# Designs tried in a protein design chat: VHH binders against c4kar8. Part 72

Target 1, 263 residues: c4kar8
Amino acid sequence: MAELSTPSPASPAPLDGGRGDELEKFTLRGARQILQLLQDLITHRGLITAHTGGGHSFMTAVLKVDEERGRVVLDPSPDPQANRRALAAPRLTCVTQLDGIRIQFPLVGLGEGQDKGRPALFAPLPAEMLRLQRREFYRLQVPLAHELSCLLKAEDLARKPVEVSARVIDIGAGGVAVVVPTGAAEFVIGGTLPACRLALPDGEPIELDLEVRNLNRQTQRNGTEQLRVGLRFAALPRAADTRIQRYIFKTERALNAKARGGL
Key: E = the ipSAE of ESMFold2; O = the ipSAE of OpenDDE; V2 = 0.75 times the mean of E and O plus 0.25 times the DockQ between their complexes.

## First folded at step 3 (VHH)

Design c71 (framework vhh_7n9e_1; at its last look DockQ between E and O 0.05; V2 from the best seeds 0.00; counts 0 for: pae O 13.1 > 2, placed apart)
Fold by OpenDDE, second read of step 4:
Structure c71 (fold): chain B 263 residues (1-263), chain A 125 residues (1-125)
Amino acid sequence: as target 1 above (263 residues)
Amino acid sequence: DVQLVESGGGLVQAGGSLRLSCAASGFTFSSYAMYWGRQAPGKGREWVSGISGSGGSTAYASSVKGRFTISRDNAKNTLYLQMNNLKPEDTALYYCARVEYTYWDSGDYEYFDYWGQGTQVTVSS
C-alpha cells in the first residue's frame, strides 16, 4: 500500500519576488521609521488590503500600535472566514497608500484577541515596510484652484476613441498624475497616449505624448470610484519642459509663502 | 473572492511556442486591465504584457515585443498569452495579475494586488 504522499500545497509565491537591489532604497527597516509610518496610517485612517494568499484578501486598518508589546492591532474582517484565512496564513501581506504612495508590509504571526473588549487581530510589528517613492522627479501637488487639466486621447470600453478631460492632481518634470472617472477610458500600464494636451495657466495647452506608468483605483468618501493615472512625459519639447518647470517653481514659491503666513 | 488560475506552461524547445491561459473569477473581468508578469530563477519579477479591459489597448515589455501576444476573452473570463519564438531567457514562472493599484517603473512592475500561483515555462536550448 504505497502511501500516496499528498503533494505539499505549493507555498504561496513570495510577494517579494521582485525585490532586487532597487527596492532596498524604498524599504524601511528602522524601528522608528516603521512606528512612525504605522502611526501615520492610523492618523490618516488608511484602509489596508490584507492579502492572505490564494487570491484572498480583506479590508482592514491599523487600529493601534502597541510599542510596549511590539505589536500592531488590526481591525478584523466582518467576515469570519476571512479572519480564519488570515490566522491560518503564514504571512499577511498588507497593501495601502498614504499620500498617493504605495505602502506594503508583511505581517507574520497573526493572532486574534480583544482590544478594549473589541475583537482584534494582533501581529508583531513588521520587520520592514516598503514605501514606494520611485519618482525620479519631484511632484508638485497641484492646488485645486489652479484647475490644471489634461486632455487624454484614449479608448473607451467599446474600443472607441475618446477624449477625456482629466484633472491634474500632481505634476513634475517627468510627468503628471490625473484623475478620471472609472469607466471614462481604458488604460493599460505601458500604454502610450499620443497627442494629449496639458493645460497650464500661463498659455496654450501643451501637446505631448504620455505613457501610463501606474494606475490606482480609489473609492471616494461618497462611494464614487475614481481612477488615478500616473503618466510619464514620453516626448516633451524643450519649450514645454521650460513652461512646466516655471509653473512648478512659481507654484511652490506661492505655496511656501502662504505656509509662512505671507499670503 | 478574486481568483486567478494560470495554465499552459511547460517544457518547450527554443524557437517553440506556448499559449498561457489565466482563468479569472470573483470579479467583473471585463472591467479590469489584466497583466502578465514573470519571474526567472534568482531574478525579480518583471512585467511582460498588459491589456485593457476591452482588449483594445495592449502593451509589451521590450524583451517580448514582437514575439508575445496578449489577448482576452471576456465572455470566458480568460486572459491569454501567446508566446512565440521562445528563448531560454524566457524561462520563468509566469503570473497573471489584476491590479487595483500598481506602480511601474523602468519597464518593470513592482506589485500586483491579485495574482495567481503562476505557471512554469521552461525553454530548453
Scores: ipSAE 0.091, ipTM 0.595, lowest interface PAE 2.6, mean pLDDT 83
Fold by ESMFold2, look of step 5:
Structure c71 (fold): chain B 263 residues (1-263), chain A 125 residues (1-125)
Amino acid sequence: as target 1 above (263 residues)
Amino acid sequence: DVQLVESGGGLVQAGGSLRLSCAASGFTFSSYAMYWGRQAPGKGREWVSGISGSGGSTAYASSVKGRFTISRDNAKNTLYLQMNNLKPEDTALYYCARVEYTYWDSGDYEYFDYWGQGTQVTVSS
């Protein structure tokens, strides 16, 4: 009783995102290197944002590599709709960070099943992985203990001005990513949020203009829905840039010292 | 499941007008911000205009501000782009989309949702 599949007319975006020739030198295609990088993600328990298309994503992790079958095993979402979207997607675009390096890879042919009696998602090993070691792509994952926040000046669903205190989840030379509850405000890609305030641990908040670059609905590992907002620094005075770079450097040093046992 | 179908393109003389439509299905349209992008011959993809889920907030690229108007009809699951005073440099394949991921500092955008068919706009001089 097998039925014919009908391909979706919509296709996911290309892996490289429009600057493919610049990114080729960061693309791993060797089977040995791909297996080792996936194993490194397992060892470091890296959280992965898996994009399913249509502005949706969910949090996952690589649980193991099944070398015998040539496939990777992923943690399913506790939200059944996120899993359904993932299984229906022609491509899953996985984004993560390993030791401060941005990692991106596609998975195609995602399937559902069990691994040692536990629900799991399966896919063939990716044919390529992007490993971005450029400073402009580096995104520091902000430790939860820092409680970094950004006060956003946006509009609510009734088109009224609203201030939203958003938690900063990552920060880089060119911008931040923040999370807000779904529905707390409306955002438009390409829109500018003037006079926002980024609170760093030392000193007064930095006043800066932010451009909305990415909107993504995320299902967290605990099942809650939130909106991830990718924000670019529109114009960043040198003093503000210096403070942001110092925060990133100091936090990197602290995290590296912990990893080496130096506290 | 998610489907975006653009229409309304064509050949038009400089100074003319066109209205593009994007019919959406497979998701709760009113819950999502949307945008129009375009790709001119020999150039990369360019963001043109964006609109909030409610339709209350809009944004425009400087090259089209004052000439183009984005709107949406959430009851009809349709996104629109009214293009007035068209110029030859507006010639491009126009598409509607949602974006999941963007490269920050290279000046380029990644477009994850839909790109391939679009609707062609050609502005003759």
Scores: ipSAE 0.000, ipTM 0.402, lowest interface PAE 11.5, mean pLDDT 78
Fold by ESMFold2-Fast, scan of step 3:
Structure c71 (fold): chain B 263 residues (1-263), chain A 125 residues (1-125)
Amino acid sequence: as target 1 above (263 residues)
Amino acid sequence: DVQLVESGGGLVQAGGSLRLSCAASGFTFSSYAMYWGRQAPGKGREWVSGISGSGGSTAYASSVKGRFTISRDNAKNTLYLQMNNLKPEDTALYYCARVEYTYWDSGDYEYFDYWGQGTQVTVSS
């Protein structure tokens, strides 16, 4: 047999059906399981990123599951152009996270209508949902109040060394996602950023090497661009790993306790 | 109007060398990181190498590191891949790719937009 390429276990990347043989063990095809998972997304008010192709995406949520008619109702984007792109797309790829589990599913045949007098999008129920239930795929959304940052050592557009303080938006056992001001530095997927410094609450910054895994350019409503960068921990001392995991578990427990409301 | 055109592929004996080129048009070439990917018969797409817009940073898959060299000429809007010490397992269709966006939380080469048409590399044993 020929050697098969494998996805990085530390990457929370959405995975295509073209890698279906590798992902089949994580794919839910039972109607009951699909309906239950969609209902869980409604109950937890889970935010979904819907990719319409060509690098375009918008934030949505499942508003309702119509089991009898076999369809889902989605919250439309406040941007009319995003809704037009979605309706024109042959397929939406929906990506979300629920309780440490990365979830991805396709929607085909999107239409528009109304739910309880409000604009809504609808699509047939997906025939399959990908559920990557592994600890390495979990990402904690970092509370804004924590002001968690990472000082990146990179190169600018003129190939000069630059230090960029980037806000950490999510963190997991395998890496972080950060937001970088557009034009502040250049990145290449697979490139290494040596001797970066991750600032956690309490204590000295953690020095670590990061590998670039993901890039996403966004144009904001005011015309400014920002870059979201997914970064994998390349070389991590055991003490640093313990400290990062402690922060994640402590923050998860605090968020879970608050969500339960009684404690 | 984005166009990527690969060239330089062919049939070569194991241990040989090839230089691939990718001619880019329809966008500001120097503003984008550029990538080479490949797809072998019966396999999915595999990331091979990348280079930042200025050319200051490069990256390579472990399977090709030390044998392949990526470079670019921003004045000519051209991306290159110098392939040395070719092996039968390097046989694949090689693609030039641009990245403006990836899927949110994606790091996989198969999600790159604006892949080129490809150039076939066949390495005999």
Scores: ipSAE 0.488, ipTM 0.820, lowest interface PAE 2.1, mean pLDDT 80
ESMFold2 (binder alone), look of step 5: mean pLDDT 82; pTM 0.825
OpenDDE, look of step 5: ipSAE 0.000; ipTM 0.235

Design c72 (framework vhh_7n9e_1; at its last look DockQ between E and O 0.01; V2 from the best seeds 0.00; counts 0 for: pae E 3.8 > 2, placed apart)
Fold by ESMFold2-Fast, scan of step 3:
Structure c72 (fold): chain B 263 residues (1-263), chain A 126 residues (1-126)
Amino acid sequence: as target 1 above (263 residues)
Amino acid sequence: DVQLVESGGGLVQAGGSLRLSCAASGFTFSSYAMYWGRQAPGKGREWVSGISGSGGSTAYASSVKGRFTISRDNAKNTLYLQMNNLKPEDTALYYCARIEYYEYDSSGYTYEFDYWGQGTQVTVSS
């Protein structure tokens, strides 16, 4: 007989159990594989969005893996409130990407302390990590120099139409993630934003309909809070799809060539 | 602590109507989008509907669009779901939620509820 867990209103609960079978082939459960992936995130200085629940997240990074103590060491937020939310959360859902591949893992039992005299967050090593290697899950992190933006047509808090120029932080075949100042507009998951304009570096803005898939109040590393909005391309026209794919391909090639020292 | 308490479920005949309510406390209700989800016996949970903080924007699962209406009363910290033309397939435990979920491109998405209530049972007889 096992001790029954009391349902907690703060505990994340999976909604679509049917997707679990499809995701199993992308799930890493081997201790060595998990350690190697975490070390790869350190080597590539991967930024992690840590979701604390309640629509809140903060940016962190794995500072080191302490294999002997079975724990990861994370960079705390410069915002004390974000750290308090993280420590109070029953779990963190950590999301990052490595070479365009989405990586997601839970951290449970977060604590705080010092590492080499500096404040740090600590958590036991995750028992599993999700690594989505499918082409359709690929997300390009948009270079700051490209100044990629999307003009969103939404409503403000008073139900008045508003246009918000949002910075595009990542882009893939199926959508974009954008950052919007908190309070600039209202969004609902599943809602459609019609006739938005995606500006790529070359050519006219692409007019397309976007569906809201993800909302998250994110504390940046400089302590400011912004709303991160995940947006799916609804019924993407073929010409627009071609332009987006070409942008992703050319930018990826340029970044890879630059990383190799220009060949 | 966030508290969500659902009510209004019951037994109803196919073609009938029910109105569900969710009383929210422990957070600034008007600052959050709110959602209804459901779980049928022996099946996973599914998203049903959502509404923005002001109530200006709504969204519905294709299976309920045109039959269900989500609304909110921010002065009373209450979320509602008006369910019309109920079908046996709508039989489920209905949950009020404050939700966060992640999209996995064209292959679909997974959900993660921040906070959800204990639910209210809806049973539709054929």
Scores: ipSAE 0.568, ipTM 0.836, lowest interface PAE 1.5, mean pLDDT 82
Fold by ESMFold2, look of step 5:
Structure c72 (fold): chain B 263 residues (1-263), chain A 126 residues (1-126)
Amino acid sequence: as target 1 above (263 residues)
Amino acid sequence: DVQLVESGGGLVQAGGSLRLSCAASGFTFSSYAMYWGRQAPGKGREWVSGISGSGGSTAYASSVKGRFTISRDNAKNTLYLQMNNLKPEDTALYYCARIEYYEYDSSGYTYEFDYWGQGTQVTVSS
């Protein structure tokens, strides 16, 4: 064996055992399908979380598709540091929802420039887009008016117990995503938060154990940084599961009625 | 500029101990949760352990809980994995990692690492 050679680093690996193969049937690769889906995101003014690596993300939107040049045009962040991270990233992983269906797509070769005299970010059209049109992957985007919250029992930066009231931004059968101010608490993937309390509009808060599954620092549209925490429900009592499913169903029905009837 | 360099691997008898180190540079180490992963031939890739930026919170895969201890020294920008009571099944290339992005699974959320070290080989013999 060569003395100068070292073992190659392992490729980044998903901790969920390579679920990417299971997702192949939800992957769109047709150019016309991709263009239509991007156009739908533009039309519905969908907000996109763009992950830049290192546990950082920022909010963006697709402003237009330039079919002539084969490019997508994105809204830059008002935070210059978020834009610099995006431009330095070898890959931008974009995640959004359209009518409750999760959409995910990679962008490579991101550059900056001008669109109609305004700063913009550009990238070649993605070669694939993931559209998870199955109930088990569904995450309800919680309306701001509901002010759904989850009281987390965590530790602060000084390793002292803290209770943090975190806003719930989405909820599904298996968990929630919450947002906390940066520095309010610390988390680690795989860590357990016992005896948290999820406040649904109907009834008393649900006491449950949560497992941290995802962490990222998210730059908001106003440039403010918050910590987004993806949390899995541990052993969930059937009554609590029923209450969560009822909340999701009622909220879906209310949102669909608004979309169908205008206001 | 992110660099992660593992060391401390080697050949050890079953029941023995090893301590792995990961030297980090090119980022503010104390601001990031850090992780150990491993890859054994034929077994696939496996998450092993994680530790919060301050070091106050830790997590372990069930296969190593009670035998392995993750720690960090933020003054030295170094991550550690103390491995005790080693078994032949622990034989793998071990690497430290930073990084996450947002994905889903049936439990609600998943994650992905975007920076890995080159790894250090641990071999446990009978």
Scores: ipSAE 0.278, ipTM 0.723, lowest interface PAE 3.8, mean pLDDT 81
Fold by OpenDDE, look of step 5:
Structure c72 (fold): chain B 263 residues (1-263), chain A 126 residues (1-126)
Amino acid sequence: as target 1 above (263 residues)
Amino acid sequence: DVQLVESGGGLVQAGGSLRLSCAASGFTFSSYAMYWGRQAPGKGREWVSGISGSGGSTAYASSVKGRFTISRDNAKNTLYLQMNNLKPEDTALYYCARIEYYEYDSSGYTYEFDYWGQGTQVTVSS
């Protein structure tokens, strides 16, 4: 009886250091901005995943910002071991979301104590906070039940125009990933697919130009090969952008509600 | 309203003992760390001893370590300071205080208090 090793929850991949320049525009370093964002987290009672390293994390929240002392006050874990790990960690990586925007910030120099009779963790105010405002980085995994499709206008190997109906597997503000049968069309990275049609559940398809950004061959469990095509919205009308954003928001909310047992 | 009322002070000879009490009201006593401080004539306030809300952790100033014992009865909302082997230099107004904030990190302890009593006078004669 082979003991099925429960796959260890994949540690969130460290933000790949190579995107440093792109992330800089989303990094807040101003003291006022940091304070405001922390206050917003308090106001919205945002739950924070605090990573202590080694694949360990615990749920916390910002309880208070003490501007005078230059401290952030966190809710300690109900698990004493998690708190010990947090205190021993050279760095606590805090991850949260506010209004659909991912927020990440480091805390260093944690201490433990009490504030007004309540046990708490304390840290110096973060020197920086990453706020990923642009949904461009967030890709919604499209639920299978939504059956989003994109009609791609491409060329075959003979450079003959072909139309390929592709299933959308993920969608973001900046583009879509689709799957197509291998050999259905020829795709060139950097190439533009003009006048494609994205089908959303809420109405008529959206006509848009798509730029091929990446190509990945995938083998399905059944042994069939598929091509995953990453596509950027090359020209997106404002009305189309609004519809896409609305779809993403609505879907995310529904998924989150379901995950919380609300549906 | 938060109230702290100290008692048990008095005149004692050097080498003698006193037990101070601090009656607390107006808050959840067991949730707060408490401390004793003292102020000698012409001197600033000095921290003497601290105790956690549960009573599981105690701390003492070096000047009183081994002679003084802080304790609490959370059922009675009372803080105590047993003072043994009293010295003339222990002469001061002793006050209890509620710790509003304390933090422990690699740099040590930081604490602040929000309420304190009127104090009880301890005088140790030579």
Scores: ipSAE 0.435, ipTM 0.709, lowest interface PAE 0.8, mean pLDDT 87
OpenDDE, second read of step 4: ipSAE 0.027; ipTM 0.520
ESMFold2 (binder alone), look of step 5: mean pLDDT 80; pTM 0.788

Design c73 (framework vhh_7n9e_1)
Fold by ESMFold2-Fast, scan of step 3:
Parts: C-alpha cells; sequence; structure tokens
Structure c73 (fold): chain B 263 residues (1-263), chain A 126 residues (1-126)
C-alpha cells in the first residue's frame, strides 16, 4: 500500500505542502534533531530551493540558526519580485539535499531585515523536517564545475523542432533535473522527448528517451528566470546505467572526501 | 482573473463518445500547457491528458491512450477532450487545469496546482 500513498507526479492534485501517510516515518519533529539538521545544512553550504506557491521558487541558503530567538536566517534572492512573493506567501516549502538524501521543510511567518549589515530573510524554526532516506529518492547535486549537459529534442513556441542544451542540476538512478531559459522550448508533463543526449565524463553522450515528470519556474540567485524540468529515464541501456552509476558514486566519493575536513 | 469553464459532459452508453470543452480566460492561453484530470466518487484525482501551449506535444494516461484525443484552439482560448469508446470506469468529474507541477518524484517534491476548473460530469452506463 506504500506506493498508493505516494502522490503521482502525473495526477493533478491541489496539494500545497501535503504528504502521504508513509512519509511520517521520515519526518523529524524533535527540536534537537531539527537544529542539528539545519546546522548540517549550514556546514555543508546546502543550496535550498524555496517554493513560494503559484509555480514560483527561488534559490536560497541557511546563513545561520538563531537558537535564542528560535529562527533561521536565509539568503534573500537578488530578484526583488521573488522576495516579495516569499514575504507574501503563507508558507515556503524548502527543498534541499544533504549526503544525497532529500530534505524538505516548511517555513511560516517569513520576515525581512538585516544580518551583519546585509539584507536577510528570517523565519521561525520549522516544527518538522522531512528527511527521505530511501535509495530511490537519492539525487546527486551536480557540481557546476562538471558542466554536465543534456541535449533535449523538443519543440519551440512556433511548433518547430528545436535542440536545447540544458544544464543538468541533479541526477539519480531514475532521471535528471535540467534547467533551460524560460521560453526556449515547450514541455508537457507526461510527454516524451526522444533521442536526447546526456553528456557524461569519459565517453560519448548517451542517447536516451526522457519523460517529463515535473515543471517549475525558478528565479535563480543571480535574478534570472529559468525553467526546471524533471525528466525520467524511460529506459536505460545497461551500459548507460553503469556509466551514470559510476559518475554518481565517483562524484559522491569526491564530495564526501572534500567535506570530511569541513567546518 | 483566471477562469476555466468545463462543458460537454453527460450520460452516455458504454462504447459511446463525448467531447469536452474548456473555455479559458484571464491569462495568455497559448503560453501554458493545459491538462485534463478526473476524479471518480470516493477515489483520488487522476491525470488524463496534457497538451503543450502550441499544441505540438501531447501526453495521455495509459488507461485512455488510443481512445481519447486532447486538442486546443488558441484563437478561441479553448481546450478540448474527444472521448471515444467510453467505458463505465471512465465515469468521473472531469477537470481542466493550468498547472506547474512540483511533482512527488524521486526528489520528494509535492504536487502543486495553480488553477482548477469547475468540472463537468461524465457518466458511462453499462
Amino acid sequence: as target 1 above (263 residues)
Amino acid sequence: DVQLVESGGGLVQAGGSLRLSCAASGFTFSSYAMYWGRQAPGKGREWVSGISGSGGSTAYASSVKGRFTISRDNAKNTLYLQMNNLKPEDTALYYCAKVDYYSWDETGTYDYMDVWGQGTQVTVSS
């Protein structure tokens, strides 16, 4: 029954921050556990996608945890519109990753002010945090220095075939997330993109059929708007699966080695 | 203000056909992918079909593939669903939607929907 409690990405659902029954076992509610997890995100400089509702999000990070005042301090967006949406939102849904494990938490009562003379966003400590410790939920955040790209076969706004070189921002056993400039191509959830080419180190690009699983318009930290596209591998040749797994393990090992001497 | 108004539902015998329409207003219709979803009594919401803003790309749930056809007329701001060879299990309230999904996938994101229509009832008798 566990699979029946997992929301379907293809099903239209008015779930804004809802969760399935099976997710309760992954939910942290202890104040000490929440504080420790937030401190771990600071230590590892975890980048957070903050969803403000209406299909909008921006990139942020936890700058510090103020235990005495019971609040977190977040890095504001360089886009004033994104900050206005965040401040007007009844809640933020924050999504990030630590050690390959997906972490999600709500923030309610966002305010703005100054931290060490610089603009900052403030929110009360979350009452709960979700930590998904399942291999099927593991996604490697792709280091920018690796310059991973996926050449997408799509259609533009005029219904003409177009090839879009998209930056891969995360990768897992089941798929990738990529970013493209807003308006570069059209996507539809459930649609298939045939013969796309994923560029990995140490070899030729691998040809893959990809299914669109999610779409999200994001305001980046530099103020530009991009479309984040979640793509499932429709089928993986064994050689491609092996190369993807090697890339993930090699990169995770290198990131873990770098983090062992961390703050 | 965004408005979506579904129509075209009704009672039909198994093996019959219906065409649903969704009239959209308050946004640049051609700039958004549009979707049909459905909900049967006592069941969860189910995605049925999607179409890109230009109409160049379409997608269908496996349960309706080959029987349903989604289309749009951007000059009329209207979305359509042609339903053929209807089955009793197609009985549901059908909704038109404009969405950006934060889907529940391997990353643990939640589904999010920015607009739901009123719905139009489809009843298929055996």
Scores: ipSAE 0.257, ipTM 0.685, lowest interface PAE 3.6, mean pLDDT 79

Design c74 (framework vhh_7n9e_1)
Fold by ESMFold2-Fast, scan of step 3:
Structure c74 (fold): chain B 263 residues (1-263), chain A 125 residues (1-125)
Amino acid sequence: as target 1 above (263 residues)
Amino acid sequence: DVQLVESGGGLVQAGGSLRLSCAASGFTFSSYAMYWGRQAPGKGREWVSGISGSGGSTAYASSVKGRFTISRDNAKNTLYLQMNNLKPEDTALYYCAADFGSYELWDTESAYDYWGQGTQVTVSS
């Protein structure tokens, strides 16, 4: 036919289809395992990034698990628009980490109400949770005190070169996640940012090429909006790889030692 | 509602050219990176090209680099794909997409929403 009528929605899916088969080994489907993992997130006060579609997300947390009613209670966003997007979404993709292990799960059928007299979001317990224990997927949450930054070489909205000092929020063997103020620079998934500079606490900044892998507009719990950018190390010299792995190892050891020394 | 309507496909001989268009509505077009993907008969979906909101940054799959050019006209809310030196293996249904439902895996591509029925490109030998 010559004319299009109503657009047919396509299920959102990664273009890297082979990834799904690899991740199945790390998928939890047992009700008890799911309940235990959600309780662990509560105990460790894990912050969750909830993706609501349209490139939007907000920060939340699991407040409690209501096993009797078969649902999870989430902290709503201070941004009413983020909550409206979440309630309108057919599915939330929730992403967090525990002890450097990436955890991801879907929530379907989100509702709004009150829990003990305060606003809350409610959803049925997820039927599955991904717990990604492979070393290549490990993400170190970067301590704020380290002030880890990456100087990105990008273009602004007027297509002029701009340098953006972005805060590194997590780092792994294959890349970093950074946050930049909305509007500071333009990014495209698959694009290369050449000659960026990663500043570790020790030594000279590491010059490296980064590939943009994902983009997400994130509303923080204080209502501040920022852009989260996932960046892959495109070509990493051996010396740089060694320095990054050493930073990850030393920081992880220090965090583990502090946690063991706590009450 | 976000709406993306693809057009410009057709039958062309190998070595020929086509220009695809994607008309966007329901969102602030200039604020989003836009993408072209394709699905050949009997094959999975393949990412083809991407362009940043301002048009300042572009990316291409190795299979099309040097032959295809992505561009956008933000005043017209329209995305384009100029396809040159077409090959029979370029035969596919072509979709445009905005990024929706991003995975926060720095080692994988974001999920995409494809809208409309796509536009068919058929390259004859």
Scores: ipSAE 0.293, ipTM 0.710, lowest interface PAE 3.3, mean pLDDT 80
Fold by OpenDDE, second read of step 4:
Structure c74 (fold): chain B 263 residues (1-263), chain A 125 residues (1-125)
Amino acid sequence: as target 1 above (263 residues)
Amino acid sequence: DVQLVESGGGLVQAGGSLRLSCAASGFTFSSYAMYWGRQAPGKGREWVSGISGSGGSTAYASSVKGRFTISRDNAKNTLYLQMNNLKPEDTALYYCAADFGSYELWDTESAYDYWGQGTQVTVSS
């Protein structure tokens, strides 16, 4: 009776296989940067998969950053065994996402205790955090109140030209992400959508060519499916670029001011 | 937990064919684009192919275009790579990857959110 050793669930491949040089540009080592990113995780209530080794993991979250003590507070697993494994592990590999960007960071020296009378896990602040920014340019999450839209000139399944009004969900110097109803048009990765119109709050729509770079189906909370389309600016006039940059800058400032309690 | 498990690799003679599979779990498979990459010995990772969540859109690196075919079975949560007319330069560890964000680049500089352990493909001259 040969015990078929169930292949141990493959631990997430260490990111080490990439050109060390390529990962370096995505690695944050600055104390302020690390603290900010951790705070952002708290703010967004980002769920974190904590890998303890041996193919084991548990879901957690950063509850608090204690700057004075130089430690992070994590939500323990409801599974006592998972917590034991975490505490016994020489290294915890934390994986999460923020704004569609993968974040990975190690925690070493995990301990257990209480935070405000509740069980918690504690670890020293990570020495580094990997933020895998895969976009060419930073993309601003567009506030819903701004109601940015893009008129897409696309084709349907029959290759008939169709115009689709799409909501812009993020924008950067290099492109936009939009959402469209499922089935509104047929999109092809690498395909060009000519003479589209991006509507900004500050004036007339910008005519531009867009290249389809990403297609993801999303299910909304209400169960409705939509298609998220990542689009690159294929040709952007200088004047348009200036307008887009101005919008991004203005919006970022406003958001930051609000976050600081100024609004 | 997201899991990607590649299979189907092996030793093949030049001009031969292989079909790779990637079993996906831990996420809504049909909602996300999937990719194949490879890493040859002593080289960096390179993008090989991509397919949209619905399977309606596909892309290929120039080095494999016309020889490789990416496909998916969303009912089985499985990604495939049919590799025909294999060449010694195709020798590499092949891995599947998932993108839960915005993948804007189809090159080796792009990082994937998740990838498998890979399956070894060796093409002998």
Scores: ipSAE 0.025, ipTM 0.368, lowest interface PAE 5.6, mean pLDDT 83

